# VHH binders against q9y6x5: the designs that were tried, part 143

Target 1, 379 residues: q9y6x5
Amino acid sequence: LPPKLLLVSFDGFRADYLKNYEFPHLQNFIKEGVLVEHVKNVFITKTFPNHYSIVTGLYEESHGIVANSMYDAVTKKHFSDSNDKDPFWWNEAVPIWVTNQLQENRSSAAAMWPGTDVPIHDTISSYFMNYNSSVSFEERLNNITMWLNNSNPPVTFATLYWEEPDASGHKYGPEDKENMSRVLKKIDDLIGDLVQRLKMLGLWENLNVIITSDHGMTQCSQDRLINLDSCIDHSYYTLIDLSPVAAILPKINRTEVYNKLKNCSPHMNVYLKEDIPNRFYYQHNDRIQPIILVADEGWTIVLNESSQKLGDHGYDNSLPSMHPFLAAHGPAFHKGYKHSTINIVDIYPMMCHILGLKPHPNNGTFGHTKCLLVDQWCI
Below, E stands for the ipSAE of ESMFold2; O stands for the ipSAE of OpenDDE; V2 stands for 0.75 times the mean of E and O plus 0.25 times the DockQ between their complexes.

## First folded at step 7 (VHH)

Design ua51 (framework vhh_8dlx_2; at its last look DockQ between E and O 0.03; V2 from the best seeds 0.00; counts 0 for: pae O 9.3 > 2, placed apart)
Fold by ESMFold2, look of step 8:
Structure ua51 (fold): chain B 379 residues (1-379), chain A 121 residues (1-121)
Amino acid sequence: as target 1 above (379 residues)
Amino acid sequence: EVQLVESGGGVVQPGRSLRLSCAASGFTFSSYAMHWVRQAPGKGLEWIGNIYHSGSTFYNPSLKSLVTISRDDSTNTLYLQMNSLRAEDTAIYYCARGLWGEARTSYFDYWGKGTLVTVSS
């Protein structure tokens, strides 16, 4: 009987929300399973890159989804939220649902996890929903549970994605306790619904469930803007991405553009591609532009305008505000165990182990997650 | 103050063409991807397509042969050319500014008020 795994992401769920807000349903889930208090995600701390890192175990430079907005200079192709279905962007890696479907005649199911509605290496998730933000969590959950219970060959790996608390975090900021309390209570209710549904369908005791996120959220302000237009004329470069990590494609000599930018703000670091800090693992891909601008925490890069965002993410991945959590429950996991930190790329080899899959080459370290698992020696 | 103002709507006969305009102000228009979206009576929003600051365009596959999006960065104007109009193309047409670097939360940060196109047989 092959083990089954459901991977759930609540986008933008900052790790310290668990300490600062009430989550009776999530806390009960944690009590009967495991918690990783901080997951160190990958730079840049954006949605598409980090969701793909979870399912590939790779740094962004290695899997090729290097931002939510990308440009490929060789093919002249653009990637964005409105244009994310071209397999070209996703084909530099093999996500776990592809491996799952190909190695052992197994099926995979997906409810809107980034990339699952794309035929990556000519292989699309066996069961999937096309992305549509208007589809309720209940409908996503109903489809996932139906596929887990009723498919041949059986669905052994499933993903479920939800847009909150990221959407509300951008709108209100993480420091707006009144609005974020309402949002986070709603999310805890959804987690309660998830658990109740799995119990009613007889799945709860034998399904491994991971609840995690891609990144956190930091507070922004109109008092913390970096006006790029005041430092450099927009005719000197093509803007590929703006904030908090701007991606700059020079139209003139790269050194000249760099020199115009380097003293623009004390709250922004300007890197030539070869000078990007090694700890970011963000250099060795053609989709990473020749110059990047990295704003300090809570600062927003703008083009001579105010910002409507009160919260943002994408900053340095060493910042605790950028870190999500991971919780898990199921037969593979200990009960009542808390772990301080893993790297987000470590999730992939752990999932491969749980599913009995041979991982592709990756940047994760299986040893970092051994203490979460009942079948492993902790040391 | 970011503003987007659509124009060129009105009543048009089936089979004819119509060109909509969107006048943009209050931001660096040439640096943004711009979009067209429509809403038919009693229906949800339907994305028509976009144009990047590079001039590259992408379209809703169901509309691809019927529409053309262009931009004039010297006049800060976005255009939608619609051909072979049908009664089902009756809708309010909006231009919208693409949000930089966002995914899955908000696609557009500023919208126009819309312009009504009525295709009557």
Scores: ipSAE 0.464, ipTM 0.772, lowest interface PAE 2.4, mean pLDDT 92
Fold by OpenDDE, look of step 8:
Structure ua51 (fold): chain B 379 residues (1-379), chain A 121 residues (1-121)
Amino acid sequence: as target 1 above (379 residues)
Amino acid sequence: EVQLVESGGGVVQPGRSLRLSCAASGFTFSSYAMHWVRQAPGKGLEWIGNIYHSGSTFYNPSLKSLVTISRDDSTNTLYLQMNSLRAEDTAIYYCARGLWGEARTSYFDYWGKGTLVTVSS
């Protein structure tokens, strides 16, 4: 029988939550599996881009999901969380569920993972849920596990997505110990439900499970605002994305717009597209706008409006507050092994290996995850 | 209460076109994939195709060239355009709601009562 893999994402679960809060169920999961303490995600550190990087092994400039809000100047199309269903945005890469789905005697399943309810390269997973934030984790879990257990052709790859603790992180801020403790406890309970369900169905011993996240969360404040309206007239540009990485489409000469913004705040770096630091791997795509603004950690870019968010993400991907974790369990993984750091793009070649899939060209390094796998030599 | 009501069926000559409609009510139509299925006399159910909430369509390969599925979310209406109709296209045509993107009829939770299409000279 082909190997099976379930990929689970809890949105906005920053790595150091594991150090600062108690997770009895997750810790038990880790104890019997592996942990990567820090996962360096891709820039920008947003939901859609990073989730697509996990399943493609590509930097954002390569897979084409470069933000949660995008604009294509040629087609004049817009992308947003409420408008994400056009395959145009996704077709610059081939996600692993498509690769898996196209294999003989295999199928893929998905519960609300970004992009899974969109035909990509004219392929969609055999089983998927339309995104609906009102659907409970339990219902998502029940469907995923049912498909893993009863499908023909068998589901060999499945994804499961949950919106917490991201939503609460935004609302309360990651430094709110009282509220975040409650939220993270619920997350741990959901992990407990996941494990229990798998055991009840007899899947636990044979199913590979990865639990990870796309990004962390940093504390924001009303005292740390960058008001663009103080620096440039709104008529001079179109705002494609706002905070903490603003995407600017000039309506006048680009240089003029740049000059008006370059000294707007000491807590914001302003880049022409060609001057974006190489380490971001965020340049080689037409969907990246001519000017980007990158706020310092904890700073919020605003217009003549006050931000209501007490936490945010999207900042420099080198910041620890932006990093998620990865835990895994199953026949492919060691037991009781902890690893310090990998890149988020490294997950893709690892998953391909586990599933016996030939990976598409990607930016991941399989060598970085070898120590997690029982069939590999750890150097 | 969820309701699906097909219309537009009738007797049509071979080679002609026909457009079927399915009026949906009692649920958020725009959030669901919708399917067309038909049943010819003495035969089992045949999946024709679907349209997802995204607007993307998938078709039975055997029928792809002859059918187009569309939707109007503002009026909660599903459409099936059929061209170059043949005698073998005679069937009861059903619209069905799919909870998720699986073409298996077992995952359709609501069905219309169907509309009869008869292709005859």
Scores: ipSAE 0.008, ipTM 0.300, lowest interface PAE 9.3, mean pLDDT 93
Fold by ESMFold2-Fast, scan of step 7:
Structure ua51 (fold): chain B 379 residues (1-379), chain A 121 residues (1-121)
Amino acid sequence: as target 1 above (379 residues)
Amino acid sequence: EVQLVESGGGVVQPGRSLRLSCAASGFTFSSYAMHWVRQAPGKGLEWIGNIYHSGSTFYNPSLKSLVTISRDDSTNTLYLQMNSLRAEDTAIYYCARGLWGEARTSYFDYWGKGTLVTVSS
């Protein structure tokens, strides 16, 4: 029978939450599987970019989802959470579910992973749910497990997405131990439900399960604001994205806009597109604007107002607060193995290996993940 | 302090049109995407549509032919034009400010108190 993989994302699950809170169900999962303590995500450390990097193995400049808010000057199209269904935005890469369906006579199933309700290169996930935040985790899980058991050709790749702890991380901030403890306990209970459901349906022993996330979360404060309106008049530019990475499209001379911004705040770095640090791999795409502003960790860029955000992400991907973790269990994985760090782009070639798929050219390195796998030798 | 104040609600007969307004203050209105959201009695929130700072509009596909969203940046005002009103359009209508660069968490950071629209004969 072909190998099967379920990829689960809990949005905004900061890696060090595992050290500061109790996760009995997740710890039982890890005890008989593997844990990667830190996953170094891609810049910008945002939801849509990193979810697409997980399933393509590409940096944002290569897969084209370069932010949660984007503008294309040629087509005059806008991308956002409320307008994410146009294939135009997703067509610069081939996600693993498309490869799974096209290389082999196999099906894919999806419960709300970003991009799975969009036809990409004229191919949509064989089974999918349109995004709706009101649909419970249980309903998403019930659909995924039904499709895993009752599909022809067989579902070999399935995805499951959940919005927490990101929503609560934004609302309360990661330092609010009372509220975060409640949310994280609920997530651990959902992981327990997931494992129990798979066991009851006879899927557990033959299914590879990866639990991961797209980014972490850092504490914000009304004491850490950068007022962009104090730097430059809004008539001189079009704002494409604001915080913590501002995307600036100049309406006047680019150098004049840059000069007004470059020394405005000691807690913000200002880059002309060609001067964006090479380590970000965030330069070679038309959707990246001519000037970007990168706020320091925990600082919020605002337009002459206070911010209600107590937690945020999108910051420098070298920051440990921006890192998620990866846990996995199944026949492909070792039992009781802990690994320190991988890059988020490394997940894609590992998943291709598990599924027997030929990966599209990507930025991941299979060697970084081979020690997690039972059929590989470590160097 | 950010404030959003909806107006223009009331009782309206089925098949008629109604225009709602939202007056914004305390922020640079022209720099934000603005949204309309409604909640019918005993039901959840339903997103109607939004308008970006560029003037580009996006609508709930179920409502697209029945509504038009527009903005006047010179008066910091957002509008919702509704046509062919039905009894099921009875709801509290909220003006909301869009979040910059957020996905899958919350579309909005500030809401008005809402204006009630009742469609009855």
Scores: ipSAE 0.473, ipTM 0.764, lowest interface PAE 2.1, mean pLDDT 92
ESMFold2 (binder alone), look of step 8: mean pLDDT 82; pTM 0.838

Design ua52 (framework vhh_8dlx_2)
Fold by ESMFold2-Fast, scan of step 7:
Structure ua52 (fold): chain B 379 residues (1-379), chain A 120 residues (1-120)
Amino acid sequence: as target 1 above (379 residues)
Amino acid sequence: EVQLVESGGGVVQPGRSLRLSCAASGFTFSSYAMHWVRQAPGKGLEWIGNIYHSGSTFYNPSLKSLVTISRDDSTNTLYLQMNSLRAEDTAIYYCARGLWGEARTYMDVWGKGTLVTVSS
């Protein structure tokens, strides 16, 4: 029987939550598996970009999902955040479920991972759920485990996505110990439910399970606002994305727009596209706008208003607050091993190795993850 | 103060049409994507659709043929046109402001909702 892998994402699970809160179920999972303490995600540190980087091993400029809100100047298309099913946005890369289905007679299953309800290169996940935030974790888990046990060709790659703790991180901020404690305890209980369900169905001992996230969260404040309307009038530009990375499409003169913005706030860096730092790998794509504004950690760009968000992400990917973790358990993984840091793009070639798939060209380095695997030697 | 106020709900007979309105205040309405979300009795929230600042609309595939979302930026008003109403369309309808750069139906400002009851 071919190896099987379940990839689980809890959106917005900041790595240091593991040190500040108790996770008895997750700790039991890690004790018998592996933990990567920090995953350095890709810039910008947003949901859709990083979820697609996990499953393609590519930087955002290469896979084309460069933000949760995008505009393509050539085709004049706008990207919606939830139900945009246009393959145009996703076709610049080949995600692992497509590779899994095309290289061997195998099936993929998906509970709401970004992109899995879209045909990509004319291939959609064999089993999938259309995105609907109202569907419970239990229903998503029931469908995934049903498909893992009752499919022909066999499901060898499955994904499960959950919106928390990101939604609560935005609402309460990551420093709200009372509210975040309640939310994170619920997530730990869901991890317990996941393990129990897999054990009950006889899947646990032979299934590789990865639990990870796309980004972290940082505390925001009404005292840390950048009012874009005080910098520049909206007659000069079209706003494609706002905060904490603003994507500016000038209506007339790029240099004049840049000059109005460049010294407007000490808490925001303003870049012409060609001047975006090389370390971001955020430059070579038509969906990246001519001017990009990057707010400092904890600062929110607004349009002459207060912000309702007490937490946010999207900031510089060098910031530890933006980093998620990765935990894994199963026959491919060592037991009781802790690793400090990997890049989020390294997850894809590791998963391809576990599944016996030939990876598409990617930005990950297999050597960074080999110490996690029983069939590999470190160093 | 950032605020959204829905109106236009009420009792409507099956097969008829209804238009809901959402009045926005306290922010630059023309710069935000706006959403409609509903909650039927005893059920969770169901996303209906959104409209971007550009006027581009995206709908829940299950509802696309039955609803139209539009906006009037001169009056800071969002609209939901519903056609061929059925008993299962009975719900509280919410207007919500989209979060710039947030995925997966995350909204930062919600109205209190307007009740639509489809009954004869």
Scores: ipSAE 0.297, ipTM 0.655, lowest interface PAE 4.0, mean pLDDT 91

Design ua6 (framework vhh_8dlx_2)
Fold by ESMFold2-Fast, scan of step 7:
Structure ua6 (fold): chain B 379 residues (1-379), chain A 120 residues (1-120)
Amino acid sequence: as target 1 above (379 residues)
Amino acid sequence: EVQLVESGGGVVQPGRSLRLSCAASGFTFSSYLMHWVRQAPGKGLEWIGNIYHSGSTFYNPSLKSLVTISRDDSTNTLYLQMNSLRAEDTAIYYCARGLWGEARTYFDYWGKGTLVTVSS
């Protein structure tokens, strides 16, 4: 029987939440599995880019989902994170569920992971749910577990996505211990439900399960705003994305726009596209705009208004507050092993190894994850 | 003081058309992605569609043939034109400002909503 893998994402689950809050169910999962304490995500540290990096092993400039709001100057197409299902945006890479279906007679299942309700290279997950935030975790879990029992052809790769704690992180901020404690306890209970469901269905002992996230969260404040309208008149540029990474498409000379922006705030770095730091791997794609503004951690870029966000992400990927964790359990993984750090792009080649798939060329390094796996040597 | 105020709702007969308006104030309307969302009695939120600052529109595929979204940046007004209304279109309709850089139905400002009742 081919190996099976369930990949679960809790959006916006900052790594250090594990140290500052109690997670009895997640702790039990980790005790009999593996924990990677920090996952260094890709820049920009946003939901769609990082979810697509997990399943492709590519930096954003390579897979083409460079933000949650994008503009392609060549084709003049606009993308939003609100149900844009045009395959054009997703076709610069091949996600693992497509590879899983095309290399052998295997099926994939998806409960709302970004991109799974879009045909990519004319291939869509064998079983999937169209994105709808109103669908409960229980309904998503019920569908995934039902599909994992399908044997003709077998579902070998399944994904499950949940919007929390990201939504509450934005609303309350990560420093609101009372509200975040309530939210994180609910997530831990959902993890308990997940494990219990898999045990009841006889799937637990033979299924590989990865629990991870796309990014963390940092505290924002009405005292830390950068008013872009005080820097430059809106008639000089088209705004493609705002905060904390602003994507600017100039309507006049690029150098003139740059000069109006470059010294506007001590809490914002302004880059011409070719001057974006190489360590970001955020330059070589037509969807990356001619000028990028990067706010300092906890600062929000606004257009002559206040911000309702008390927490945010998208900041520099070197910041520990932007890092998620990875926990895993199953026959492929050691028991009781802790690892300090991997790159988020390393998850893809590890998953390909577990499933016996040949990975597409990618930016991950299999060697970084080998110590998590029982069939690999750590020396 | 960001405000979104919907208007144009009411009781309408099946098969008729209706145009809803959303008056925006307190922000640079022309720079924002705007959405229409509805909630039928006893059901969850259903995304109708959005319009970019450029005027480009995207719709829920199940509703695309029935609705048109437009904007007037000179008056800071968002519109939803609905045609061939059916009883199942009965809902509270909300104008919402798109939240920059968020995935999947995250909005930072909502209007109070306007009720549309499709009944004879």
Scores: ipSAE 0.204, ipTM 0.599, lowest interface PAE 4.7, mean pLDDT 90

Design ua7 (framework vhh_8dlx_2)
Fold by ESMFold2-Fast, scan of step 7:
Structure ua7 (fold): chain B 379 residues (1-379), chain A 120 residues (1-120)
Amino acid sequence: as target 1 above (379 residues)
Amino acid sequence: EVQLVESGGGVVQPGRSLRLSCAASGFTFSSYSMHWVRQAPGKGLEWIGNIYHSGSTFYNPSLKSLVTISRDDSTNTLYLQMNSLRAEDTAIYYCARGLWGEARTYFDYWGKGTLVTVSS
């Protein structure tokens, strides 16, 4: 009887929300499981890159989903949240559901996790939902729990993705206590619904459940704008991504574009690709553009306009505001254990261990997560 | 001030065609991906398609043969051409600006919408 794992993501769930708001259902989950207070995500701290890092254990330069907006100059292909179905973008890595299905008598199920509705290396999740933001959490949960009970062959790995609190974090900003408390209470209620559903269906005792997120959120302001149009004329470059990490494809000499951008704002760092800090692990991929602009925390890069965004992410991954948390419960996990920090790439080898899968080469370190697991000894 | 203003909605008979327009102002229109989204009575939002700054278009697969999205950067106007309209196409149609670098269809500006009613 192989182990089972359900991986749940609440997009944009900043780690310190746990300290600033009440989560009775999540706290009950943690009381009988484990909590990692901070997960250090990969750069850039965006949805598609970090969701793919969770399930591959790879830095963005290695798995190829290097931004939410990408361009390939050779094929003239564009990638975005509304145009993410071309396998070309996803084929530089092997996500855990593909590996899970290549083992004997194993199936995978997915409710809208990024990449799960795309054939990757000619393999798609055994059961999946095509992405549709209008589908309720309840419907996603109903499908996942139904598929977890499918016995031929058994579903051993399942994923569930929810867009909040990211959407509200962008709209209201993380410092809007009134609106964020309402949104976060709703999320806690959904966690309560998840646990209760699993208990009623008899799945709870034998299922490993991980609740995590891809990034945090920081407060933005109309007082903290960088107008790129004041730095450089549009005729000199093609813009591939804008804020808070701008991806610049020069139409003239790269050094000339760099010189026009270099001293434009004290609140933005400008990097030639080879000068991007090594600690970002964001250099060795053709989808990373020749010039990258990185705004300081809370600053928004704009094109001669105001911004309606009151919250954003994508910033330096050393910033605590960019960090999510990880909570887990199940037969593989200790009860009542708190851990300070892991890297987001460490989740993949831990999940492979729980499922008995041989991991593909990855950037995670199993030793960082072993204190969470009942079958392992801590250093 | 960023503004998106839809027009061209109204009552149309089944099987006919309709063209919607969206007039954009207050930003560099040519630099943004633009989207059409609709909401039928009592239903959630349904993404129709988008057009990138490059002019490349991508459509909801269920709607691809029935719609065409185009843009005129000289007039800051986005268009949605709809053919073979059915009663199920009755909805409020919204023009939306795509937010650079955000996943899962977050839009930072929306128009107020234009109502299309398909009825005989």
Scores: ipSAE 0.095, ipTM 0.560, lowest interface PAE 5.3, mean pLDDT 90

Design ua8 (framework vhh_8dlx_2)
Fold by ESMFold2-Fast, scan of step 7:
Structure ua8 (fold): chain B 379 residues (1-379), chain A 120 residues (1-120)
Amino acid sequence: as target 1 above (379 residues)
Amino acid sequence: EVQLVESGGGVVQPGRSLRLSCAASGFTFSSYKMHWVRQAPGKGLEWIGNIYHSGSTFYNPSLKSLVTISRDDSTNTLYLQMNSLRAEDTAIYYCARGLWGEARTYFDYWGKGTLVTVSS
C-alpha cells in the first residue's frame, strides 16, 4: 500500500503557546513523534500566503498568493475573499495535491485547506469540501477519515484546516490568558479526538500526520494605531490591502505618493517595491503593489477609525511571535525527537519525500528536515 | 465610533417570512464586506452568509434557499431576508463587519444581536 499523509493546520497557532499552556493530547502526540519548536514562515505572515507556501514550497512572490487581499495590475483582477474561486490566483504554482494526483495513480482529499476547492492547472483535489466556516471540526474529520479508508484510487494525501486559534487570537489578543486558555484547551481536545478517530479506524499506525500552522499572533492596542488618512488623501491612491502591511497603488506619480507617506509615522516602514528588503522575498510579482507599508509589531494601520482587533499577524517574519510550530507522528518520523527551527517552505519537499513524489522546483531545502525522518541521516 | 445595530427580530409564526436590518455608522459602510451570523440557544455560532462592497453574495449551503442578503449603501443598511421560517431558525441574529486583509477570521465589529423566536 502506498504511504499516506494527513496535513492538519490550526490557523494562527503561535509557537510560544506550547510553553505557556497545557496540551496533554498534543504532548502525547509529540512524545511518540517529532516537534519543530519554531517554523519561520514567509512574508507576509498571513493565512492564504503561508498555507499556499506549505503546499508548494515557494515564497509568495513565486506562488502568487501574495496577500489575503490582492490586485493584479496586468489583468485588472481583484482578490479579496476566501470564497473567490478564480483559478487565476492559484495557477502560478503546483500544490502537492495536484502533484500527488498527476505523478501517481492516487487521490487527494481536502477539508477546507486554502486552494483545495479551486481547480489549479485544471486539477482539483479528488475529494474536497467547499469552504464554509460553519462546518464543525467533527464533520471535517469524518469526511477526511472516510475518504482515507474508502477511496479508489487510494487517498494518499489529505488536508484538514481549522480556523482557531486565529479567530480568538484576533478577538481577545494572545495576552488574554483566560480566553486563550479556554480556546487552546478546546484545540487540544480536538487533537485528542483526531488521534482517537484514527486509532478507532485502524489508520493510526500506518498514517503520517503533520500538525502545524501558518503563523502566530501578536498583541495589538487602541493605543497603537497609524491613521493612514492623516498621511495622504484617498484621491491619490487605490488601497489594495490595509494592515499590518498596506498595499498602495498610486493614482498619481509614485514618487509623490512615496514622499507623502515616508515620514508619516515612526511605527511604519514605507518601501518602494524595488526597496523591499531582499530577506522578505517579496518583490518579484505583478500582484505586489508599487508601494508597501509595513507596520511595526503590534501597530495597526487604520482609515480614520478605531480598531477592536486585539491581536494580529502579517508582520515581519523574523519576529518569533509570527512563528508557528510543527509536530508530526507516523512511520516516516522519529519518536521523541525535538528540532529547533525549519523554514515553512521546507515542509513541501519533506512531504514529497514521504509520499515518494518528485517535487516541483521550490525554495525549500530537504536537508533542513532530514533529522525528523527515520530513513535519513542528518549528521 | 463604529456601531452596528440590528433590528426586525421578534416572535414569528412558522412558514412566515421576516426581514432583519442592520444600521451601520462610524465608518465607510460601502467599503466593507458585511456578514450575518446566528446563535441558537445553547449552540455555537452559525455563519449565514456575507455580501461584498461589490454586491456579490455567498451563503451557507444549508441556508442558501431560505435566505437573501442585500445592502443599501445610500442608507448604510444591511438586510437579511428569511423565508419559510421553522422552529430551528430561533436564534439571536448578529450583523458583523468583515476585517480588511483577513481571509478566514472575518469580524472586527459585531452588533448586540436581535432575537428571532419562531413559535406556533
Scores: ipSAE 0.240, ipTM 0.591, lowest interface PAE 3.9, mean pLDDT 90

